# VH-VL binders against Serine/arginine-rich splicing factor 11 (SRSF11): the designs that were tried, part 18

Target 1, 81 residues: Serine/arginine-rich splicing factor 11 (SRSF11), of Homo sapiens (Human) (q05519r33to113)
Amino acid sequence: EVIQVTNVSPSASSEQMRTLFGFLGKIDELRLFPPDDSPLPVSSRVCFVKFHDPDSAVVAQHLTNTVFVDRALIVVPYAEG
Key: E = the ipSAE of ESMFold2; O = the ipSAE of OpenDDE; V2 = 0.75 times the mean of E and O plus 0.25 times the DockQ between their complexes.

## First folded at step 15 (VH-VL; framework fv_canakinumab)

Design u2 (from t5 with heavy chain H31S; at its last look DockQ between E and O 0.94; V2 from the best seeds 0.00; counts 0 for: pae E 2.1 > 2)
Fold by ESMFold2, look of step 15:
Structure u2 (fold): chain C 81 residues (1-81), chain A 118 residues (1-118), chain B 107 residues (1-107)
Amino acid sequence: as target 1 above (81 residues)
Amino acid sequence: QVQLVESGGGVVQPGRSLRLSCAASGFTFSSYAMHWVRQAPGKGLEWVAIISFRGSNEWYADSVKGRFTISRDNSKNTLYLQMNGLRAEDTAVYYCAKDQYMSGFDYWGQGTLVTVSS
Amino acid sequence: EIVLTQSPDFQSVTPKEKVTITCRASQSIGSWLHWYQQKPDQSPKLLIKYASRSISGVPSRFSGSGSGTDFTLTINSLEAEDAAAYYCHQYYRYPWTFGPGTKVDIK
């Protein structure tokens, strides 16, 4: 139900991630690390997305190796809890 | 290779409805979000609506919310815009546009003109 | 909503001269700004993405710069076919707004 998205460009904020993964379906929850208000400079970000419809999470994994901004995303299932 | 062709524009009276179509070819239509963007005669570009890959999410500009409905039929590679309650301010060329994963609208159709006049 | 402004509204330029067009955002949009060219009676074409990144098939005389709130499109040596309207577009936050456009004509 939850996916983990890694290799995310540091130029993508939670707003852009919500837009991109909103192309797959309605999002119940999204968390980006480090968060938008973090002063921490990083070379990549990690994003966790919970879809309203679990089928959207399955389809979203096909975005693995899709170039977003400047690098290919890695999208895998995440065991929540 | 990629081609987008709009149709369904015309002259209509205020309060009436029109349905625009956009036929897509040369790419995997179901793997991309699609937009409608309009341009009033002699004016700039205005974003109208977006629809997600499978049609499960839609977003609209405030100027058209409640009156316009974006939809798609992935089995026919076709994008639609149902325009109800048309007003004079909706007069514009309407473009279908392909979204390249938020890197811009990389392909546009030729546009179809909608004129709302009494 | 994020408002984009462009300057100038219009300019008439001698061929081979440098053209600069500015776009300003009402709040920081990072590098989430794209530029489009629209020639008379044609559809818009994507010209520059992410403020400064080139698009295959776009002449190298076009370049973009800027981040945050201030952005510039540059045409290094204007050609006759570059007579067009130029629009900036922010893809940072819904609704995804366009600038009002800058019309460039050949003098």
Scores: ipSAE 0.504, ipTM 0.888, lowest interface PAE 2.1, mean pLDDT 92
Fold by OpenDDE, look of step 15:
Structure u2 (fold): chain C 81 residues (1-81), chain A 118 residues (1-118), chain B 107 residues (1-107)
Amino acid sequence: as target 1 above (81 residues)
Amino acid sequence: QVQLVESGGGVVQPGRSLRLSCAASGFTFSSYAMHWVRQAPGKGLEWVAIISFRGSNEWYADSVKGRFTISRDNSKNTLYLQMNGLRAEDTAVYYCAKDQYMSGFDYWGQGTLVTVSS
Amino acid sequence: EIVLTQSPDFQSVTPKEKVTITCRASQSIGSWLHWYQQKPDQSPKLLIKYASRSISGVPSRFSGSGSGTDFTLTINSLEAEDAAAYYCHQYYRYPWTFGPGTKVDIK
């Protein structure tokens, strides 16, 4: 029920990511790296989203190649470590 | 071509209920969040509600929380707005609008007028 | 909630003149601001996204600028068909809000 999202625009905060993937389903946890309060400029970020419903994670993978803000997202399943 | 067609508007008394529908076509309905936005006569736009792709999540404006319910039937490509406890201030043209992954509402219906008056 | 204000409320402009509409957010929203055009008796239309990014099918005379709290919509050389209300909209934070609108009339 966890996905990894790469090629996330630095213009998108954790809040926007939560909104976007909230469109797919209920979210139990979301982490964005680097975090919003990072002092260093970033060119791209990575987001991990844990969905309440595993089916939402499957559907979320269909957002791969969907343009969000200014670039195409890459959404893949993520095995929790 | 994308089309959104609202229906169900009319004149109702305060406290009554009304259900709006929005028929969507020309795009994969289940792949997009949908909004209701309203506009009181001669006034500006007010966001009302949003529903997720499969209807698992909903958000509402404070002005309608507890009274309005947004829902969708993806098998029918239809968006709904159940409006209960209607008030005079709910009088407005109600638009359904397609969300384009937060890049704005790229398509809007023609709107349906809801008039709440005693 | 984030409150958007616009200025002016109304302006009457001669064709071919430059039109400037300002939108201000009560807090920084980065570039998460969109502009809509609503012509009389019509539904709103997405005009500019993310403060300055163009929308397919929108004439090049329309442009947007700004970031943070202050945004501007510019119509370079107003056409008669541009008579409309213009609304800014923030998609930065729930609840998502619109500006009060600016009405542009043609002299």
Scores: ipSAE 0.896, ipTM 0.960, lowest interface PAE 0.5, mean pLDDT 96
ESMFold2 (binder alone), look of step 15: mean pLDDT 94; pTM 0.953

Design u3 (from t5 with heavy chain G104A; at its last look DockQ between E and O 0.62; V2 from the best seeds 0.00; counts 0 for: pae E 4.1 > 2)
Fold by OpenDDE, look of step 15:
Structure u3 (fold): chain C 81 residues (1-81), chain A 118 residues (1-118), chain B 107 residues (1-107)
Amino acid sequence: as target 1 above (81 residues)
Amino acid sequence: QVQLVESGGGVVQPGRSLRLSCAASGFTFSHYAMHWVRQAPGKGLEWVAIISFRGSNEWYADSVKGRFTISRDNSKNTLYLQMNGLRAEDTAVYYCAKDQYMSAFDYWGQGTLVTVSS
Amino acid sequence: EIVLTQSPDFQSVTPKEKVTITCRASQSIGSWLHWYQQKPDQSPKLLIKYASRSISGVPSRFSGSGSGTDFTLTINSLEAEDAAAYYCHQYYRYPWTFGPGTKVDIK
């Protein structure tokens, strides 16, 4: 039920990511790295999304290669451990 | 090229229902969320509703929540808007619009006019 | 909701002159502000996205700037075909909202 999203635009905040993936399903947890308040220059970010429904995680993977803001997302399942 | 063609508009009395359709072509319909946006005569634009690419999720403007239902049939490349309990303030040209992955409306139809009057 | 305002409501401009339209958001929206053009009796068209990013097929005389709460759409050297209503739009936070629009007429 967890996905990893890479190649996330620096212009996309955690709120935008929550909107994007939250529209696919209920999100239990979302973490964006570096965080929005990072003082360091950011070239790309990584987002982890834990969906309430595992099926939502499968659907989310269909966003791979879709352009969000300015770059193509890569959405893959993420094994917690 | 991308084409969006709305239909189903007309004149109805308050409290009545109407169903709009939007026929999409020129892109992989099932890969994109779709929107309805309306524009009252001589007024600005108002976002109405969005539906996910698989049709599993929908969001609505407060002004239409509980009365309107957005849906889609990906096998027919068609978007729908079921409008119940229509009010005079629902009078508008209704546009279907293609979403650019939750960021912008990159293509719009020509719209269909809905007039609600007694 | 985030409220967008625009200025001016209307302006009539001589061809070849510069047009400036401003949009203000009730709170910071970063660069999540888009501009749409709607010519008379036509549907809206995406003109500028993310405050300043150009759209393919849009003439280079159109440009956008700004971030946070204040944004500007500029038309350098207005053409007759640019007579239209222009709307700013925020996609920063649901519900997504539009500015009231600015109507540009050609003298």
Scores: ipSAE 0.535, ipTM 0.908, lowest interface PAE 1.4, mean pLDDT 95
Fold by ESMFold2, look of step 15:
Structure u3 (fold): chain C 81 residues (1-81), chain A 118 residues (1-118), chain B 107 residues (1-107)
Amino acid sequence: as target 1 above (81 residues)
Amino acid sequence: QVQLVESGGGVVQPGRSLRLSCAASGFTFSHYAMHWVRQAPGKGLEWVAIISFRGSNEWYADSVKGRFTISRDNSKNTLYLQMNGLRAEDTAVYYCAKDQYMSAFDYWGQGTLVTVSS
Amino acid sequence: EIVLTQSPDFQSVTPKEKVTITCRASQSIGSWLHWYQQKPDQSPKLLIKYASRSISGVPSRFSGSGSGTDFTLTINSLEAEDAAAYYCHQYYRYPWTFGPGTKVDIK
């Protein structure tokens, strides 16, 4: 199961996102946009996390409105085709 | 108010086992990762282990990997550290600590002393 | 593994003087550096987070600065109650490590 995380601080790298969401469960895949090495100036990042156990994705939604670094995260289920 | 209370420390011989407990109160225990951190007498702090919110992920320092097991029981608001194959180098005060979403260890227990001596 | 070093190891300071403690990381850790105070026979207490962010209930004489590899904790006017060990802590990359500590005594 995949979640979409928005309103992510530009200061957070994929390593920090992997650590934070690893608190919820084992991660099969994580992608951060823009990626860590992007020179693109943005006001926020978007992260997609695929958990090994779907129950971790349900628990992860409780992080919505949790301040991480400098702003509150928005965590929602992500629908894939 | 947040409280963390460790127990289960004592004196044991090398090669023996010991189980530490940490009773948590004053916060929603299941919403936070929890750590063990230790401090050898007269020495600095050493991170030992972390456990995820539901206990599905655990990470360990290399010095304890394969010998120590962190666990939690969210229905009892209790964190545990099972310590097997104890060595003299494991002698320390063991603290449990609450993780505030990587912002730091915001609350620490009083610690429990483990002494490994022949 | 990221190694943190601290200097000085020990300093004895007259009250009301400024104390400066440095922490250096073996590689860049951004601002993922926290400071703890440990008074004699007590548990560590969080003092500064994310290199420079203040903690509610911590006296304003404590401040932190730095990013990357070089970080500083400053006590602007030392009080007797500030005699303690001070530890930096990196939360950038597993395994999460502490500095060896700086002991501050009152002269």
Scores: ipSAE 0.228, ipTM 0.812, lowest interface PAE 4.1, mean pLDDT 89
ESMFold2 (binder alone), look of step 15: mean pLDDT 93; pTM 0.948

Design u4 (from t5 with light chain Y50F; at its last fold request DockQ between E and O 0.95; V2 from the best seeds 0.86)
Fold by OpenDDE, fold request of step 16:
Structure u4 (fold): chain C 81 residues (1-81), chain A 118 residues (1-118), chain B 107 residues (1-107)
Amino acid sequence: as target 1 above (81 residues)
Amino acid sequence: QVQLVESGGGVVQPGRSLRLSCAASGFTFSHYAMHWVRQAPGKGLEWVAIISFRGSNEWYADSVKGRFTISRDNSKNTLYLQMNGLRAEDTAVYYCAKDQYMSGFDYWGQGTLVTVSS
Amino acid sequence: EIVLTQSPDFQSVTPKEKVTITCRASQSIGSWLHWYQQKPDQSPKLLIKFASRSISGVPSRFSGSGSGTDFTLTINSLEAEDAAAYYCHQYYRYPWTFGPGTKVDIK
């Protein structure tokens, strides 16, 4: 199952995001926008995480309002289509 | 108040096994990753292992891979470290530590001493 | 792995003096560096997070700076109770390594 994470610090790369949400469960896919190699200044990022276990996506939503690096995350389910 | 209490340390011979426990209280245990960090006598800190909130993922230092297993029982608020094939260089005080979402280890136990000696 | 080094290994300092401890990473880690204090016969304590961010309950005389590969922990006006070992730690990339530590004694 997929979650959307907003208000991600620009200091966090996809690697750190993978670590953080790896704490919630096994990750099948993770995408961070803008990507790490983006040439543009970044003030905030959005992360999409697809978990191997749908239950992990549910648990991950509890990270809403949890401060990560320098700001509180917002974690919501993401509809895939 | 957050409290972490390690136990299970002792003196063992090389090749033997030992299981450490860390009893956690004062916070929602299942909402945090947990670490083991060790410190050889008179030496610095060495990260050993981490386990995810529900134990679905684990990471280990190369020095203990294949020998140590980190696990947890959230129903008991307890973190474990199963240490097999112990070596002299595993001699250390073993700390359990709470991970505050990668913002550092904000709480540590007092540690339990493991001595591996012939 | 990312290797952290610290300088100096040891220093003996008179109270009220400024203490500077350096941590260097083998590669850039941005601000993903935390500092710990470990007093004799005690467990480590988190002092600074993300290179320069303060921790509640830590005296203001402790501060951190730096980014990338070079980091500094500063104790502005050392107190006797600050005698301890200080460790940097990177949470940038697995494995999440510690520096070798710097021991600060009081003269």
Scores: ipSAE 0.932, ipTM 0.966, lowest interface PAE 0.4, mean pLDDT 97
Fold by ESMFold2, fold request of step 16:
Structure u4 (fold): chain C 81 residues (1-81), chain A 118 residues (1-118), chain B 107 residues (1-107)
Amino acid sequence: as target 1 above (81 residues)
Amino acid sequence: QVQLVESGGGVVQPGRSLRLSCAASGFTFSHYAMHWVRQAPGKGLEWVAIISFRGSNEWYADSVKGRFTISRDNSKNTLYLQMNGLRAEDTAVYYCAKDQYMSGFDYWGQGTLVTVSS
Amino acid sequence: EIVLTQSPDFQSVTPKEKVTITCRASQSIGSWLHWYQQKPDQSPKLLIKFASRSISGVPSRFSGSGSGTDFTLTINSLEAEDAAAYYCHQYYRYPWTFGPGTKVDIK
């Protein structure tokens, strides 16, 4: 019930990712890599989102190819193990 | 051809309620977060509230929390603002605005005036 | 809450001259700043997104710059139709606040 979001602009922090994916539903957990306080210069980020309602995770995958900030997101299902 | 049309504004006494509506057309309404933004006469813009695509999340400005409720009916392509306990400081033009995935409010309605006075 | 300030609050400008409007944020917001134009008796219109990016249908005389806390909107040759109020808006952190506005008149 976790989605993986890749091709995330380095301009977006966990705050903006939480806002964007909050448009799809209530979020139980969100992790952004590298984290907000990382000094590493990166060209993109990866975000993992767990929704309270699993239907939100299905609908969230429709954001694939949506331009967010400066590049198209890739949103796919993710399993933890 | 995106269009947003607000209605339901009027003159009401303090403490009363109004419900504003915003009719949306020209885009897939259920794929966008929607905002209310207000502007008191002669003053600047003030963000009021936002609702998520399916209405599962709402956020409010502190000035309206507990009194206003944003909602939507995606089957009718309509956004609502229920305004309870109206006060003089709520007097404003109320705009409906479409959120372009946090890249700004790309379309606005023409606004509906709410006047709260005796 | 992130507070935005704008300068000047009002300016009257001769046609064809350059207009500069500044917006300052109380804390860093990266490039999460959008500019709106509101002509007299009209609804606001999105003018610049992400501090500096153009919007289709907006004249090229409008440009934006800045990041972090200091942002500038420039009109490089003022036209009569540009008489309006201009608002910055931060989309960095809830609650998403507007600046107080800058009114531009034609001299």
Scores: ipSAE 0.730, ipTM 0.923, lowest interface PAE 1.0, mean pLDDT 93
ESMFold2, look of step 15: ipSAE 0.573; ipTM 0.897
ESMFold2 (binder alone), look of step 15: mean pLDDT 94; pTM 0.956
OpenDDE, look of step 15: ipSAE 0.896; ipTM 0.960
ESMFold2, fold request of step 16: ipSAE 0.675, 0.666; ipTM 0.914, 0.909
ESMFold2 (binder alone), fold request of step 16: mean pLDDT 94, 94, 94; pTM 0.957, 0.955, 0.956
OpenDDE, fold request of step 16: ipSAE 0.931, 0.932; ipTM 0.966, 0.966

Design u5 (from t5 with light chain R93K Y94W; at its last look DockQ between E and O 0.95; V2 from the best seeds 0.00; counts 0 for: banned pattern WPW L94, pae E 2.1 > 2)
Fold by OpenDDE, look of step 15:
Structure u5 (fold): chain C 81 residues (1-81), chain A 118 residues (1-118), chain B 107 residues (1-107)
Amino acid sequence: as target 1 above (81 residues)
Amino acid sequence: QVQLVESGGGVVQPGRSLRLSCAASGFTFSHYAMHWVRQAPGKGLEWVAIISFRGSNEWYADSVKGRFTISRDNSKNTLYLQMNGLRAEDTAVYYCAKDQYMSGFDYWGQGTLVTVSS
Amino acid sequence: EIVLTQSPDFQSVTPKEKVTITCRASQSIGSWLHWYQQKPDQSPKLLIKYASRSISGVPSRFSGSGSGTDFTLTINSLEAEDAAAYYCHQYYKWPWTFGPGTKVDIK
């Protein structure tokens, strides 16, 4: 199951995001946009996380409004199709 | 208020095992990752292990990997550290600590002393 | 792993004086550096998060600064109760590591 995380701090790298959502469950895939090597200034990022266990995706949605670094995350389910 | 209370420390011989417990209260235990951090007598802090909210993921310091196992029972609001193959260098006060979504460990127990000596 | 160093190892300070503790990371960690205070015979306490952000309940005389590899914890006017060990901690990259600590004593 996949979630979309918005309002991600530009101070958070893909590795930090993997760590944070690794707290929720095993991660099969994680993508952060813009990527860490983006040359342009970033004000906010979007993260997509595919969990191995669908239940982890459900639990992850409870992180909505949780402050991460400097702003509140928004976590919603994401349809890959 | 948040409370973390460690127990299970004691004196053991090298090669022996010991299991530590950390009783948590005052917060929704299952919503936070938990850590063990140790401190040898007169020394600094050393991170030991972390466990995810539901215990699906664990990470260990190289110094304890393969010997220690971190686990949790969310129904009992309890964190555990199973320590096998104990060595003299494992002698330390062991703290359980609450993670606040990577913003540091915002609450710590009082620690439990583990002494490994022949 | 990321290695943190601290300076000085020990400092004996007169009350009301300014205390400066430095922490250096072996590689850039942005602002992913936290500070802890550990008073004698007590557990560590989170003091500063993300290099410079205050923690509720911590006196305003404590402040943090820096980014990248060099960080500083400042006690603007030392009080007797500030006698403690201070540790920096990086949460940037696994494995998590602490600095060796700086002990602040009161003259």
Scores: ipSAE 0.878, ipTM 0.954, lowest interface PAE 0.5, mean pLDDT 96
Fold by ESMFold2, look of step 15:
Structure u5 (fold): chain C 81 residues (1-81), chain A 118 residues (1-118), chain B 107 residues (1-107)
Amino acid sequence: as target 1 above (81 residues)
Amino acid sequence: QVQLVESGGGVVQPGRSLRLSCAASGFTFSHYAMHWVRQAPGKGLEWVAIISFRGSNEWYADSVKGRFTISRDNSKNTLYLQMNGLRAEDTAVYYCAKDQYMSGFDYWGQGTLVTVSS
Amino acid sequence: EIVLTQSPDFQSVTPKEKVTITCRASQSIGSWLHWYQQKPDQSPKLLIKYASRSISGVPSRFSGSGSGTDFTLTINSLEAEDAAAYYCHQYYKWPWTFGPGTKVDIK
């Protein structure tokens, strides 16, 4: 199962996102937008995380409204279309 | 009020094992990563290990990898450190610490002393 | 592994004077640097997070600055209770390392 994390501080790279969401469980895949090497200035980032264990994705949604760095995260299920 | 209390320290022979415990209260234990950090007498702080919210991920400092095992029991609000193959260089005060979502270790226990004797 | 160094190793400072402690990282860590205070015979206490952000309950005389590889902790007017060891801590990349510490004594 995949979660969408929004309102991510631009100071957090994929390394920090892997660390934070690694607190929930083993990560199969993580994608950060814009990527770490993007030259464009941004005010926030969006991250998608796929956990090895779907139960980790349920627990991860409790991080909604948790302040990470300087702003509260929004963590929701990623809808398939 | 957040409280962390370490126990299980003592004097132990080289090569032997010891198990430390850290009792947690005043917060939802299962929602936080937990660390062990140690401090040799008269020396600085050394990070030892971290465990994820539900114990599915663990990471260790190279100095203890293969000898120490971090674990937790969320039903008992307790963090553990199993220390095998103890050496003189493992002599230290061992602290458990709460991880505030990578913003630092916001609460520490009082520490428990491990002395590896001759 | 990211190595942190601190300067000076030791300071003896008269009350009310300004104290400056530096921490240098072996590679850029952005602002992923936290400061801790450890008073004699006590556990460490989180003092400053993310290089420069204040912690509730920490006196306003403590401030931090810097980013990248060079960071400072400042005590603007030293009080007797500030005699302690001060450690920087990087939370940029595993393994998460501490600096060797700076001891501050009064007088």
Scores: ipSAE 0.550, ipTM 0.886, lowest interface PAE 2.1, mean pLDDT 91
ESMFold2 (binder alone), look of step 15: mean pLDDT 93; pTM 0.942

## First folded at step 17 (VH-VL; framework fv_canakinumab)

Design v1 (from t5 with heavy chain H31Y; at its last look DockQ between E and O 0.96; V2 from the best seeds 0.00; counts 0 for: pae E 2.1 > 2)
Fold by ESMFold2, look of step 17:
Structure v1 (fold): chain C 81 residues (1-81), chain A 118 residues (1-118), chain B 107 residues (1-107)
Amino acid sequence: as target 1 above (81 residues)
Amino acid sequence: QVQLVESGGGVVQPGRSLRLSCAASGFTFSYYAMHWVRQAPGKGLEWVAIISFRGSNEWYADSVKGRFTISRDNSKNTLYLQMNGLRAEDTAVYYCAKDQYMSGFDYWGQGTLVTVSS
Amino acid sequence: EIVLTQSPDFQSVTPKEKVTITCRASQSIGSWLHWYQQKPDQSPKLLIKYASRSISGVPSRFSGSGSGTDFTLTINSLEAEDAAAYYCHQYYRYPWTFGPGTKVDIK
């Protein structure tokens, strides 16, 4: 029910990630690393999304290789510890 | 190739209802969020509503919230807009538009005119 | 709500001259701004994405620049077919608003 999204453009904030993955279903939790306010200069971000409906997490994996902003996303299942 | 065709517009009196349809072809409809955008005669563009890939999430402009309902039937490749409690200010050409993963609305239909007049 | 304004409202321009259209956001939107062209009696067409990124099939005379709150669409050598309304659109934060438009005519 949790996905890991990598290769996220540094120009995408948690607001944009919430919007994009909200296209797939209701989001229970979203975490973006580094956070929106981080001064840390990075070449990419990582986002974790927990969907209310597990089927949304399955559909979200179809976004792998979709160009978002300037680079292709990698969307894979993430097992919560 | 990609085609969006709106229908269901017409002239209605205030307070009445109308349902718009948008037939989609040339792409995998269920992989995209879809929008309605309207344009009053001689005026600019106004975003109206968006629906998620499977219809699980919907968002509306404040001007239409509570009166309009966006929906989709992915088995028919069709987007809908149910418009209740129509007002004169709802008079516009209504476009359906395909969302290219937040990079803009890359395809638009030809629009269907809704005129709300007593 | 993020308000977009555009300047000028209307511009009449001699062919081959440069056209500059500005869009200003009421708060920072990064590069989350797209430009649309709408020719008379036609549907809008996506012209520029992410403030400055080109789109296949759009003539190279169209370019965009800016980030944050101030954005510019430029037509470097105006052609007759460029007579249209131009709209900026922010995709930063719900509700995703359009600018009021800039009408460009041929003088």
Scores: ipSAE 0.530, ipTM 0.893, lowest interface PAE 2.1, mean pLDDT 92
Fold by OpenDDE, look of step 17:
Structure v1 (fold): chain C 81 residues (1-81), chain A 118 residues (1-118), chain B 107 residues (1-107)
Amino acid sequence: as target 1 above (81 residues)
Amino acid sequence: QVQLVESGGGVVQPGRSLRLSCAASGFTFSYYAMHWVRQAPGKGLEWVAIISFRGSNEWYADSVKGRFTISRDNSKNTLYLQMNGLRAEDTAVYYCAKDQYMSGFDYWGQGTLVTVSS
Amino acid sequence: EIVLTQSPDFQSVTPKEKVTITCRASQSIGSWLHWYQQKPDQSPKLLIKYASRSISGVPSRFSGSGSGTDFTLTINSLEAEDAAAYYCHQYYRYPWTFGPGTKVDIK
């Protein structure tokens, strides 16, 4: 029920990511790297999303190649641990 | 071609209920969030509600929380807005709008007029 | 909520003149600001996304600029068909609010 999202625009905060993937289903946990308060220059971010419903994670993978803000997302399943 | 067609508007008395529908075509309905936006006569635009792809999540404007319910039937490519406890200030043209992954509402219906009057 | 204001409320402009509409957010929203055009008796139309990015099918005379709290919509040379209301919209934070709108008429 966890996905990894890469090629995330630096213009997108954790809040916008939560909104976007909230379109897919209820989210139990979301982490964005680097974090919003990172002082380092950011060219791209990685997002991990844990969905309440595993089916949402499957559907979310269909967002691969979907343009979000200014670049195409890559959404893959992520194995924890 | 994308098309959104609202229906169900009309004249109702305060406290009554009304159900709006929005028929969608020309795109994969279940892959997009959908919105309702309303516009009082001679006034600006007011966001009302949004629903997720499969209807698992909903958000509402404070002005309609507890009274309005947004829903969808993806098998029918239809968006709905159930409006209960209608008030005079709910009088407006109601638009359904397609969300393009937060890049704005790229398609809008023609709107349907809801008039709440004693 | 994030409050958007617009200036001016109304302006009457001669064709071929430059039109400038401003939108201000009550807090920084980065570039999460979209513009809509609504012609009389029509539904709104997406005009500009993310403050400055063009929309396919929109004439090049329309442009957007700004970031943070101050945004501008510019019509480089007004055409008669541009008579409409223009609304800014923030998609930065729920609830996703609109500006009050600016009405542009043709002299």
Scores: ipSAE 0.894, ipTM 0.959, lowest interface PAE 0.5, mean pLDDT 96
ESMFold2 (binder alone), look of step 17: mean pLDDT 93; pTM 0.952

